# Designs tried in a protein design chat: VHH binders against Glyceraldehyde dehydrogenase medium chain (cutB). Part 1

No score or structure here was measured in a lab: all are predicted.

Target 1, 281 residues: Glyceraldehyde dehydrogenase medium chain (cutB), of Sulfolobus acidocaldarius (q4j6m6)
Amino acid sequence: MYPPEFSYVRAESLQEALKFLEGNDNTRPLAGGQSLIPMLKLRVLSPDYILDINRLNELNYVKTSLNGVSIGALTRYHDILSNDIVKSKVPLMHHATRTIGDMQVRNMGTIGGAISNADPASDMPVVLTALNATIILSSASGSRSVKALDFFKGPFTTDTNKGELVTQIEVPVLDGYKTVYKKVVRRAGDYALASVALAIKLKGNEIEDIKLAYGGVHDKPFRAMEVEKNVIGKKLNDDLVKDIASKVSSQINPPSDHRGSSWYRREVVKVLTMKAFKEVA
Unless a header shows other numbers, all headers, positions and changes below count from the first letter of the chain; Kabat numbers aren't used for antibody chains.
ipSAE, averaged over its two directions, is called F for ESMFold2-Fast, E for ESMFold2 and O for OpenDDE. V2 adds 0.75 times the mean of E and O to 0.25 times the DockQ between the complexes of E and O.
[cut] marks letters that were taken out.
Atom coordinates printed by the task and the answers are left out, and those that the model quotes come from them; centres of patches stay.

## First folded at step 7 (VHH; framework vhh_rezetamig_d1)

Design a1 (from r15 with G32D)
Fold by ESMFold2-Fast, scan of step 7:
Structure a1 (fold): chain B 281 residues (1-281), chain A 125 residues (1-125)
Amino acid sequence: as target 1 above (281 residues)
Amino acid sequence: QLQLQESGPGLVKPSETLSLTCTVSGGSISSDDYYWGWIRQPPGKGLEWIGHIYYSGSTYYNPSLENRVTISVDTSKNQFSLKLSSVTAADTAVYYCARGDTLWTGFKSDYFDYRGQGTLVTVSS
């Protein structure tokens, strides 16, 4: 396979990286390399510059705050998986991270790389969409915040503007919620067909609050917001779960590929939804 | 090392309730990362999923068996159990207890990543 022509530039500081992005059009940050390198080899992505930001240790952290957890964009999946703050305060993210590749992939992959790539089948965008996490975008002129629901625009497409870099993710802590992250595969060891992230707060068997997001079934992570709105206050039972499954299945727009047809993925989502809810009932 | 061990009667009379226990060692059943269940294989036939239980106590049963099956967990003993009521000769099978990872599932079956060695149960008078 023949890679496209590009210049490789390594940043030694965040300030250097942001100045480079401001001054150079068609620059792609390289934070983990897993998604970017295959796209370059297949000539799907042809940047003029690859900006290697992997050495910016200032972006590798997990910190608690009064209302949440702050995660630096260069924090590796391995570090997230082994982090006690994430495990205890954001179990949805901990569980999703366990499904990501093998140890080699987790040692090299970063949370910021995953969300910047915005693969519709990627796990981390689904988690952030369910939690409606805040994404911090930094530039040479300052920083801005974008909610995950507004950040992912479509396949491999984000709200990132010219000169901006994802530097931090701020994740809310969901006290009193039960959480489920689950993937459907056709066979053991196969690529995932669909994923679900569920966070639900119950008062007895009545739904007090709910967050429901899917991966692999739309052009971006799908947040079932209309379903959520309509089930708050209802009692969780098998009939409600079947209704939720049917409504979500009708609202998604899944692709057809070697892993499954669009019709098959709609049926898969019904089963996946029912299994996720049975786990928390 | 994780080990699952089935225990219970090798012979059950028709119309009675079959009771089996699975003892887990080398791992804890109190984790929300796993579900625990039962599968069986009648002589000369394929595997049949019976049901499973999550740590929360939530259960999911094979629709063909759901009116006869109860699965329960005892975290203090690190055990989970199967009760199958109103047994007939058709319930004669090797019964396996099994663990599944909550993160992975199949379209028409749940994933079990570990199982016990199995115990033969004969239903006969």
Scores: ipSAE 0.014, ipTM 0.443, lowest interface PAE 7.1, mean pLDDT 84

Design a10 (from r15 with H52Y Y55T)
Fold by ESMFold2-Fast, scan of step 7:
Structure a10 (fold): chain B 281 residues (1-281), chain A 125 residues (1-125)
Amino acid sequence: as target 1 above (281 residues)
Amino acid sequence: QLQLQESGPGLVKPSETLSLTCTVSGGSISSGDYYWGWIRQPPGKGLEWIGYIYTSGSTYYNPSLENRVTISVDTSKNQFSLKLSSVTAADTAVYYCARGDTLWTGFKSDYFDYRGQGTLVTVSS
């Protein structure tokens, strides 16, 4: 309820922010504020410093390249939703963003904030996991890249090291794929009870390639890599889809809460899987 | 009725490992779908979530503490425990064990089903 005391620092440039993070441990970056504010309000977080990076306009962009789309970490959901490059080249992300919150949530939420928070039920980490996106981490001494599959380590836990900040996400363009994003929620815009992100490339009715990821049903976004590997080259039909649904349902480790039991989430995953595949048939 | 009770040392020396146990009575850790875990409150600061264990054995740790924290369960004794390594004066706090029906138990007070009385742990030489 009553917020804890901390020192508030506003960065005027990326270099200032990175140097501050290098010199001051127990610092929490604030970008958008939606995930951090509830935690502070409930007195869960006790940082020494909150580093406000919301003014770093250099991190608010969507750019196309030869083989992908680069998205700055401070790009707001509303800006992603309205961006023609995302809509045309990354339709999976466009459709997922449409399901996020209401207008206020989309106006305040950033893609970098979402992935840095690493909530297992969050939409964007699932999309990035399905797309095998590259996450750029910057520090005062330079930058490095990490694949989404290696970035999300567990609930609220990422590959971010001391002094690092997520600055950019790079997503590949998937030409010839059909994409689907679906989720079950109690109220529109809520965190998913379960979600599925599907990108599939068909040659006739044969699966040429497939990317399948789930949210809300494991301790981090779940990429069904063994299922993907085993179905490439097979003909898409109802029996195969039922087999996929059953195998995924057995491999996840869903939580229980007031929205649904672990058993219910396993059943929901089967239904979501079948619905997603029906949309690409 | 369900009750949770913390036990462990009230004093721990810097650099040592803090070990706390939560004993559950009036109900079973292995029944139902619940998160069992640890939350602490340092003097003059807010509540800080440490971590939870789900009935399946899956653990979820606060990123700020994860390299120092281990939570384990002993269903035969109806207990779950916390080990926090390399303690410093900053780890001085009242430690609570708790049950919740969601991973979010530590982030919202209305998600606590049950919480222990709390046990003060002081880290000093």
Scores: ipSAE 0.000, ipTM 0.191, lowest interface PAE 15.0, mean pLDDT 80

Design a11 (from r15 with H52W)
Fold by ESMFold2-Fast, scan of step 7:
Structure a11 (fold): chain B 281 residues (1-281), chain A 125 residues (1-125)
Amino acid sequence: as target 1 above (281 residues)
Amino acid sequence: QLQLQESGPGLVKPSETLSLTCTVSGGSISSGDYYWGWIRQPPGKGLEWIGWIYYSGSTYYNPSLENRVTISVDTSKNQFSLKLSSVTAADTAVYYCARGDTLWTGFKSDYFDYRGQGTLVTVSS
């Protein structure tokens, strides 16, 4: 099969990339996104331009900042997995990254690519939703920031405006929290049938704060905000965990697809929730 | 075998609301693998995307049409529908219901992997 006709443009700087996006509406950025090329070969996508941003080394970094940890949008999963700042300061992200694909997927995939694609079953959007990370969007006219809870609008749909690129993710450092990432997949390394990201702060046995997010079980990452609010101040015990699992299972809206039925995903969420809390007890 | 079938009136008066239904067979609308929606082709022009809907009810509309368009899904009947309000002669077109897998915001409206046979809708008094 022949690929659809498009023009290939390679950006040499972030400023050049943003200026190109400003002037050319039907442009798709390419940054380690090998899945875009197969889709074009199948003639299911027809952009006028492919903008190759893989050479923007200025967007490949992990550094400590006043806002926590700053991660450039072109930072590869492999680099996140091997990064000591992420491992020590954002263990939730480190654990989630270990579950992503194989070495080839981790070498090609970027954090900015994952969140820009916004697949409801993707691991990184779930982590960023649990942490309510800040996403930096840049355009030729300037930059703006959006919280993860406001960034993911629905399946494959984000708050990205015309002419914008995701350039950085700012992740808060959660001191005193225990964190867990769990998922169920049909095959190791695949996108989750269901996943859970938990960050919990305990004062003795009492829940001081909690962040609870799920993937694969709604049209975007699901943050269990009402459950979180209702359990702060309660003692962590088996009865509470069962109650949390039941309430989350009733609040999600999971799809039925080749990976699993809506009923099965609701049951998986109960089990994942119980397993996640067992690890923080 | 997947089949998409459009149904609705072939003639609509100016200022009224166009209502079309798509019935899906050989596949489930409640699947998380796909989007469902509408595209149209005015006489002598190219395809124009109208909008997509996910099984959950989440919608994504063509910005040029978004103030006039509503797409709804009925997973119990394996159907989805289009309502286009305040129609004019410019809305005369063959309307297709369509399926998409992997939707990228900002791509052309011709992204889809399956469509029905189409139904001609004429807007005329």
Scores: ipSAE 0.097, ipTM 0.532, lowest interface PAE 6.4, mean pLDDT 84

Design a14 (from r15 with D101E)
Fold by ESMFold2-Fast, scan of step 7:
Structure a14 (fold): chain B 281 residues (1-281), chain A 125 residues (1-125)
Amino acid sequence: as target 1 above (281 residues)
Amino acid sequence: QLQLQESGPGLVKPSETLSLTCTVSGGSISSGDYYWGWIRQPPGKGLEWIGHIYYSGSTYYNPSLENRVTISVDTSKNQFSLKLSSVTAADTAVYYCARGETLWTGFKSDYFDYRGQGTLVTVSS
């Protein structure tokens, strides 16, 4: 078996990349290349073109914006981890990024690559789902925005249309919230058996607002919206936390794979939920 | 010198689970510079990608095999493993473990930069 035939095209600007995607239907964008190359070379995928966007430095940034923090799609995990704006304004993302791989993985991985890949066990999709971040999709004809809750459609499946490229993520700044990211892995740095992202705003002991999302336990990041709505206005105490943990555990649909059984993931979710809430008390 | 060595049973009965281990020497599997995977070659056919795993724990499987395949790593033993469940005669092949580079700087003719010598697995009653 020989490697698949394709043409390699490197874009020198975002406009060039978008025009190429518009004109060439069977094109796969490449940023980093962690998952794509073996599939291409063993004939699992047969694109006509690989569009290398790794040189689009215009998509590598973190800046404050009217809507919070804007992060370019080609911003590396290492750059997110070391960024003071992310650390101070989006601590949930900072803490989650610290759990991703080692220095080498963080030097190569991009936020846009992670969300475009849409692995259900990946850390960044969970964070963006908890924050309900806005994902900017650009095409040659313009751009559109999609909320994270609507962007992730299933395993490796997103709301990206033909000719579109993820170019920016806009993350809201949650003033007055406490945030926690926890995950259970078989080895440090691995993708989660189960993960939890919590952002909570308290007025005294009462829950004023809450955002609760899980990874590794559904076909896409799971936002516990029913639980969220039902606990707003309630007093945060151990009994409520146990009830939340039980309800979430019953609502998820975790897979069984080499990392853990469905039953084990339901139990892990209970423990992670209780640990996350203890950290914000 | 980097060496990858497959080990496991040469004969597996239909409906059983095939379990193979790759032992890595002369290099570390805990490095983020590499991914580790399995490929196979059935008699008279071309190479077929089974799947691979990254340091992050992320796994990617051939869609034709994904319901039967599990790839895992054990960094303490510097090993990674393949489990293929519910085997049939069609799973008879030479199985190779392989290393690939996570950095792609252009088109590479060999996406895996190193491969083991291969181990023949026959599925028969």
Scores: ipSAE 0.000, ipTM 0.166, lowest interface PAE 16.3, mean pLDDT 80

Design a17 (from r15 with L103M)
Fold by ESMFold2-Fast, scan of step 7:
Structure a17 (fold): chain B 281 residues (1-281), chain A 125 residues (1-125)
Amino acid sequence: as target 1 above (281 residues)
Amino acid sequence: QLQLQESGPGLVKPSETLSLTCTVSGGSISSGDYYWGWIRQPPGKGLEWIGHIYYSGSTYYNPSLENRVTISVDTSKNQFSLKLSSVTAADTAVYYCARGDTMWTGFKSDYFDYRGQGTLVTVSS
């Protein structure tokens, strides 16, 4: 058999894209394309069609909504980074976006592309998991909403059904929270070993609420929900932070690769956790 | 273009408080993207981290110095300062103000990606 062949189709409207997805199995949407093209070259994906949705300007927006901030799936990282609504109302997302790639990655990459690809090392899935954002999936028959905690199923695997497309992300505004996004590197500017997203609400030194998620250390973004539930109502101090770090480190399942072993990443997560809490205490 | 400039006395008497100011130009001290701090280099020794302040107002100090150190910000002047109390001859050093990126951290230390030119402080009677 010969190398995989595919047809390239460009949609001019959302309705056209959704009808195409409904009628054509084994179609992969292309928005930004940073991860999809390498996977195709490695023959990891063998679609019959690539559906280019980059012309759907109706999906490129950031707006304030009743439930927080609504972000269209084709909004570029560059536009998110420069957006005052995101910076003021969703600082966790602003900080995470600042760490994403170089100028080319930020100019071409879209939030919906990152979410749909579901790379375990990707920054946006970690942010959305920490915030438990709402992901809007649209089809020719209508739309449905899924929480980020239910959307990411595993490496490159999402809750997206046949005929659906990620069209919008709805991010809650967290009043009174301090937020932290950090990546551990061996040298500033190196590729990250692990990332953390923290949103914490303190009443004095007592934890009123907490959201804690990690990237690069599990098969999907890891939300430390058990740790969160256990620490609400406790006083934030060095002993508690050390306990949180140890518990998270024991609960993750990090990969081993040329950047670090599984054991090393567990140790890195302990340090990363301590440094994130240090920033908010 | 970002510039950090230290200012303060070049000579401080033993037991007194050392006060240094860092003036930031070409960038905002109120940005949540950065933290601001102080590092020093005693004669013939390596760099020693003193402490830093996050955009949230949270401060973190070297445990060896924490009972003597205060770092504060003045956002109206785009400045941050260091106070080091009860100085001795061991506090003689070149003092640098520095900026770190909140998004990046090292395994065993926080990163400072920019620093001022440094100011020599001698503790002598």
Scores: ipSAE 0.013, ipTM 0.408, lowest interface PAE 7.9, mean pLDDT 84

Design a18 (from r15 with L103V)
Fold by ESMFold2-Fast, scan of step 7:
Structure a18 (fold): chain B 281 residues (1-281), chain A 125 residues (1-125)
Amino acid sequence: as target 1 above (281 residues)
Amino acid sequence: QLQLQESGPGLVKPSETLSLTCTVSGGSISSGDYYWGWIRQPPGKGLEWIGHIYYSGSTYYNPSLENRVTISVDTSKNQFSLKLSSVTAADTAVYYCARGDTVWTGFKSDYFDYRGQGTLVTVSS
């Protein structure tokens, strides 16, 4: 059975939105509107209700917290890009946000919309995976926390349960780390063929800590945890960087299509990895 | 030249499981830039999305059908399949396998950009 139309409901408060989701299982929340609207226009997604949460200003904020930086789910990319707390305390997120779309996309797109959509080519899921940020999911019965490593399950698939909304992201502050975000696109404005997020802490020339995540090269953001574990305590040099690039390239599972073969995407990852390390050396 | 071809029974008895297979040629289902799914059109009604799958095995199902639907992928045969359990006369429809294309923001306005020719499935004793 396919409904001929859906009902549009606008929430006036977070409590109202959560209560509505609790009582109406076939409801799709709308935040930023970037991916859901195309599916609805073709009538291939069959919700009974669209719940518009775009006006919940209580979810639009950036503030310092005990756990680092707290970002409300409806905070626009434009606001993240221009925010001094993000720029100074989470430079990886600032760098990645600069690469997102054009000004119009950044004015309309929200961080919560991006992570809830979980597009494997999206920038923000990669950043949150590298930082292993905490995602706050709220329901009428309460809230729970999920680490980014556990939140993204696959393309357009997350740990969100029925009745839940992503309401906040908590990002740790990485003192003493150098950070890099890079991506390769086929044409300006295209989706990423591959992206890399690197956060590295050096003691002299030795790797004290490292975080490596990749986008566009797996069905969800890929965190190179085995490579990270293996290189802590090693001296950063060209030979180590080449070894890291080769090992990451062998561990990913990139798609193969007219935009690039699996082999080509593996080679792109090697080049991106080497370029990212060159910026932090 | 991408081609999608449905195969399966044209007649299924009530309470049984409908099993359909889609064979993809001229393209690879191992691509992360695409998702592969099933849509149907009951006689005299509009299109209904059933569900879709990525090459990784990750699935999304229509909530109205999710307790009855399983979609799976076989990358070695370049095929994906639909199982719909406990069928009734309401499941009588033309079934299409389809490809959807992702963009920077997730989905294009043309959510399914290619479909097979369709196969009629009648649920009757």
Scores: ipSAE 0.000, ipTM 0.142, lowest interface PAE 16.4, mean pLDDT 80

Design a19 (from r15 with L103R)
Fold by ESMFold2-Fast, scan of step 7:
Structure a19 (fold): chain B 281 residues (1-281), chain A 125 residues (1-125)
Amino acid sequence: as target 1 above (281 residues)
Amino acid sequence: QLQLQESGPGLVKPSETLSLTCTVSGGSISSGDYYWGWIRQPPGKGLEWIGHIYYSGSTYYNPSLENRVTISVDTSKNQFSLKLSSVTAADTAVYYCARGDTRWTGFKSDYFDYRGQGTLVTVSS
């Protein structure tokens, strides 16, 4: 037999896109830059409609707010990487974006696409989970806000309701924090075997605040909240870092395959954790 | 340029494990731009997604098959494989290996932009 068919619809405004989604349940938004037709003829799982939202330039922006940065959902990785506001006010996101793919991937990929897709191995969801960023979901009837910690529900599963699109991400600015993003890949630019996002505020060598999230090692980005609470007020030293690494490793539920077992990924997380903390010491 | 070629047994006995390999040529499976998976078509039925693997090693399986499926990658041979355990006659199908491209999916990752020619697997004693 042959692949399932779909209808292609192009939205000229956000209002048009949202009204279409309200009326058509089995619709896949598309923000890609290439011809969709050959890909969809080979696609296994079929939507009724592909909704092309690439023309919604109103969703391509980076702007400052007091203690925060607002990023439109159709802002491309290349634009995030080259943006001085992100570089200066959200260095964690800047560093993570540098690790994404090659020029073609960064020119075509959008932050909203990454978030909506909710791939557990993707870099951006890990960053947003560490920062507990706010995700704005818009529908024909209005908009609502969801924290990143509540947004990612599982692999390719989000808090997005019928008729909603991710339209904006609001990222807090963390003054006085050191930030680190690291991942293990087989070569530069690839999706992570495991990744860590760390934001830490130190008073001397004492941990005043900490945010610690992992990618590729759970069914969604993993925020080590129990570990975070336990270490606030403690002195940062090698023994504490080893304890953190062991506790995180025991709390994750990584995938297993012949390339990398669950056991191997638990060991990788320990090494990544120790390396991230060494960079902030 | 890109070619995907399935290989493995055409006949498997009930209760045994089906093992298939996909050999990739004209492209690299170690790129973060792609994910690699398996789909099948039982006789007279539609396509069924089995699962896929990202370069990171993260695997995602059809919930109806997840307890029986393992997908793995061998980047040194530019291959990925499927193991399906405890097969029954219901597992008789044409099996395809496939590539998805993360650059083109926007908000969804369930697209495959290339697939192999397919290999018929019959489960019979």
Scores: ipSAE 0.000, ipTM 0.204, lowest interface PAE 14.7, mean pLDDT 81

Design a2 (from r15 with H52Y)
Fold by ESMFold2-Fast, scan of step 7:
Structure a2 (fold): chain B 281 residues (1-281), chain A 125 residues (1-125)
Amino acid sequence: as target 1 above (281 residues)
Amino acid sequence: QLQLQESGPGLVKPSETLSLTCTVSGGSISSGDYYWGWIRQPPGKGLEWIGYIYYSGSTYYNPSLENRVTISVDTSKNQFSLKLSSVTAADTAVYYCARGDTLWTGFKSDYFDYRGQGTLVTVSS
């Protein structure tokens, strides 16, 4: 294999990176993980430029805001996992991050890289969909905000326009909620066969609010909003949980592949749903 | 077991639309494990990714080509197709249909783990 034919450009500031993307077609931003390097060596990718944004320290942060927590796009999973603000104010994200890969994956991976990649089996898109987090997209001409429910369009497909970068994620703080993140894989190290993110607020045993999202069972993260709407005000009991599990199972569109059939994934979702609710009861 | 076979014209005139079809055998297009796409190799150059399609109909195209490219899927025939409009001599290449594995975290949609044998397309008057 001979080396790839591209120009490597390192950005000194966010504004310079955005201006470069706007002015130079066929440019691939490099943030976090090293997934582009093997593909370039295989000669499948043919960018004119690799724009390295890994040195933009202004995008590596976790801070509190009036309405929640702001996380810079270059914040690594390792840093999210060890961050006390995330652990105390966004426990759903803390729990999910703990399930991501090994130490090497967590040391190299960034939250913005995961979101921009939009893998249907990825953990962070499911968490952001459950929270309906706000994603900040920046360009040379300004920034715009997109809700997670509108950002993920399909597998590896997002609302990002030409010249834009994901720069920040804003997650709401859910006071008084219990949260659970669970996933199942067929073999250790595999992508999730199914995952569930649950945030629930109870008044006694009555559901005051609920957020329920799934990964690996649709072509993008699935937010069970119809089920959520229909169970608010109901008492949490075994019969209700079984009803929720059955309704979600009927609404997803899981693939059939070597890891599991569509039928098997629907059954896995029922079991995961019941286990998640048991953990918050 | 998996076999991908390209079909379409070997000669296309400048300004016309190139149309190619890929027939898939030994595997189903209707799977969340895979995306299906096209790559090409111009004479004396490396491989260039064109685009892909997922079972849901979602597409992702090479930015350099996206204004001219349409990829579509026909799950009932287990086929997917490429249309490349307004062709020029620069579009002369061996065109491959290919499968990419969605199991790889962080890999972009332009990584393909299987490909057909290729079909030469010449753009000439």
Scores: ipSAE 0.000, ipTM 0.234, lowest interface PAE 13.5, mean pLDDT 81

Design a22 (from r15 with G106D)
Fold by ESMFold2-Fast, scan of step 7:
Structure a22 (fold): chain B 281 residues (1-281), chain A 125 residues (1-125)
Amino acid sequence: as target 1 above (281 residues)
Amino acid sequence: QLQLQESGPGLVKPSETLSLTCTVSGGSISSGDYYWGWIRQPPGKGLEWIGHIYYSGSTYYNPSLENRVTISVDTSKNQFSLKLSSVTAADTAVYYCARGDTLWTDFKSDYFDYRGQGTLVTVSS
């Protein structure tokens, strides 16, 4: 089917983009194009304007900062995958990026495009939810910051206000953590049935801290915060991992579709959880 | 327990069809929980996924190879096979047969949970 009718506008500067967003209702930024165009074809979105921000090279960067790593919203997956700062300081993000599509998807896709689209099955929102990264939203009147746990509100729904654009993500560096990213699909290049992002800090065999998030199994990336709180201070062993897997499986609300039933996705999450913990034990 | 063993010619002439068979022992290829496939490693390059087949006969092929590849299964012999047509020197590689778990992977070659020892195939006149 054809996409809905809209007007196309290309911004040549961040200031121009922000002024356009301030003055024009129902405008959708286009960064990377891979996630937004399919949604338009499915008639999920009906914007009046598509604002193409792909030319804003000022938003394509990776920099170290006192509090972690700063990533510009237009930084492409290809650039994230090849970036030594991300690989060394944010291995969870590096691993997740390796699972994203093919070379064409990585060359066109941007981190800001992915998080602004907020697809519950998307990889970057899961990573940012696990890390509780900080998202910088800019407008013509200034900027504000929102934690990832507060940013993703539901399927394709974010904390972005009218006139705002995601311009930067600030990711903490987790010293002393082991990290795992895994996802399962029925077929290469298809939508993920489920994904898991795990960051765990062990003191001997005891869990000192843990961050556990899932994609594709709820209406937004699912952070297993109650499970995390309840397992800190416990010894990591097979029985605890089975308990974690069962509790997460009971707390998610997965869809049923042609890729998998709700029951099947709950079972997938159990085993995916077991496999993630096997890598860090 | 589970063993996968490749068999076929070590030398194939350009333009001919390469035919390899994988014999599975210690497990059944008729299970719906697994897919069976082929991966290869050309000299000096990484692993390249060729394709998979399910017990139902459904196949998935690498787009770069899909017009030359046929994978088939013979559940009565507990075997599956690869045919690669119109071979060139670029098809010289170590070929592995492999098993993947339908629940845990996306069909990339590094996501197979079992593979054979490999067989070297040289394409030369």
Scores: ipSAE 0.013, ipTM 0.143, lowest interface PAE 8.4, mean pLDDT 82

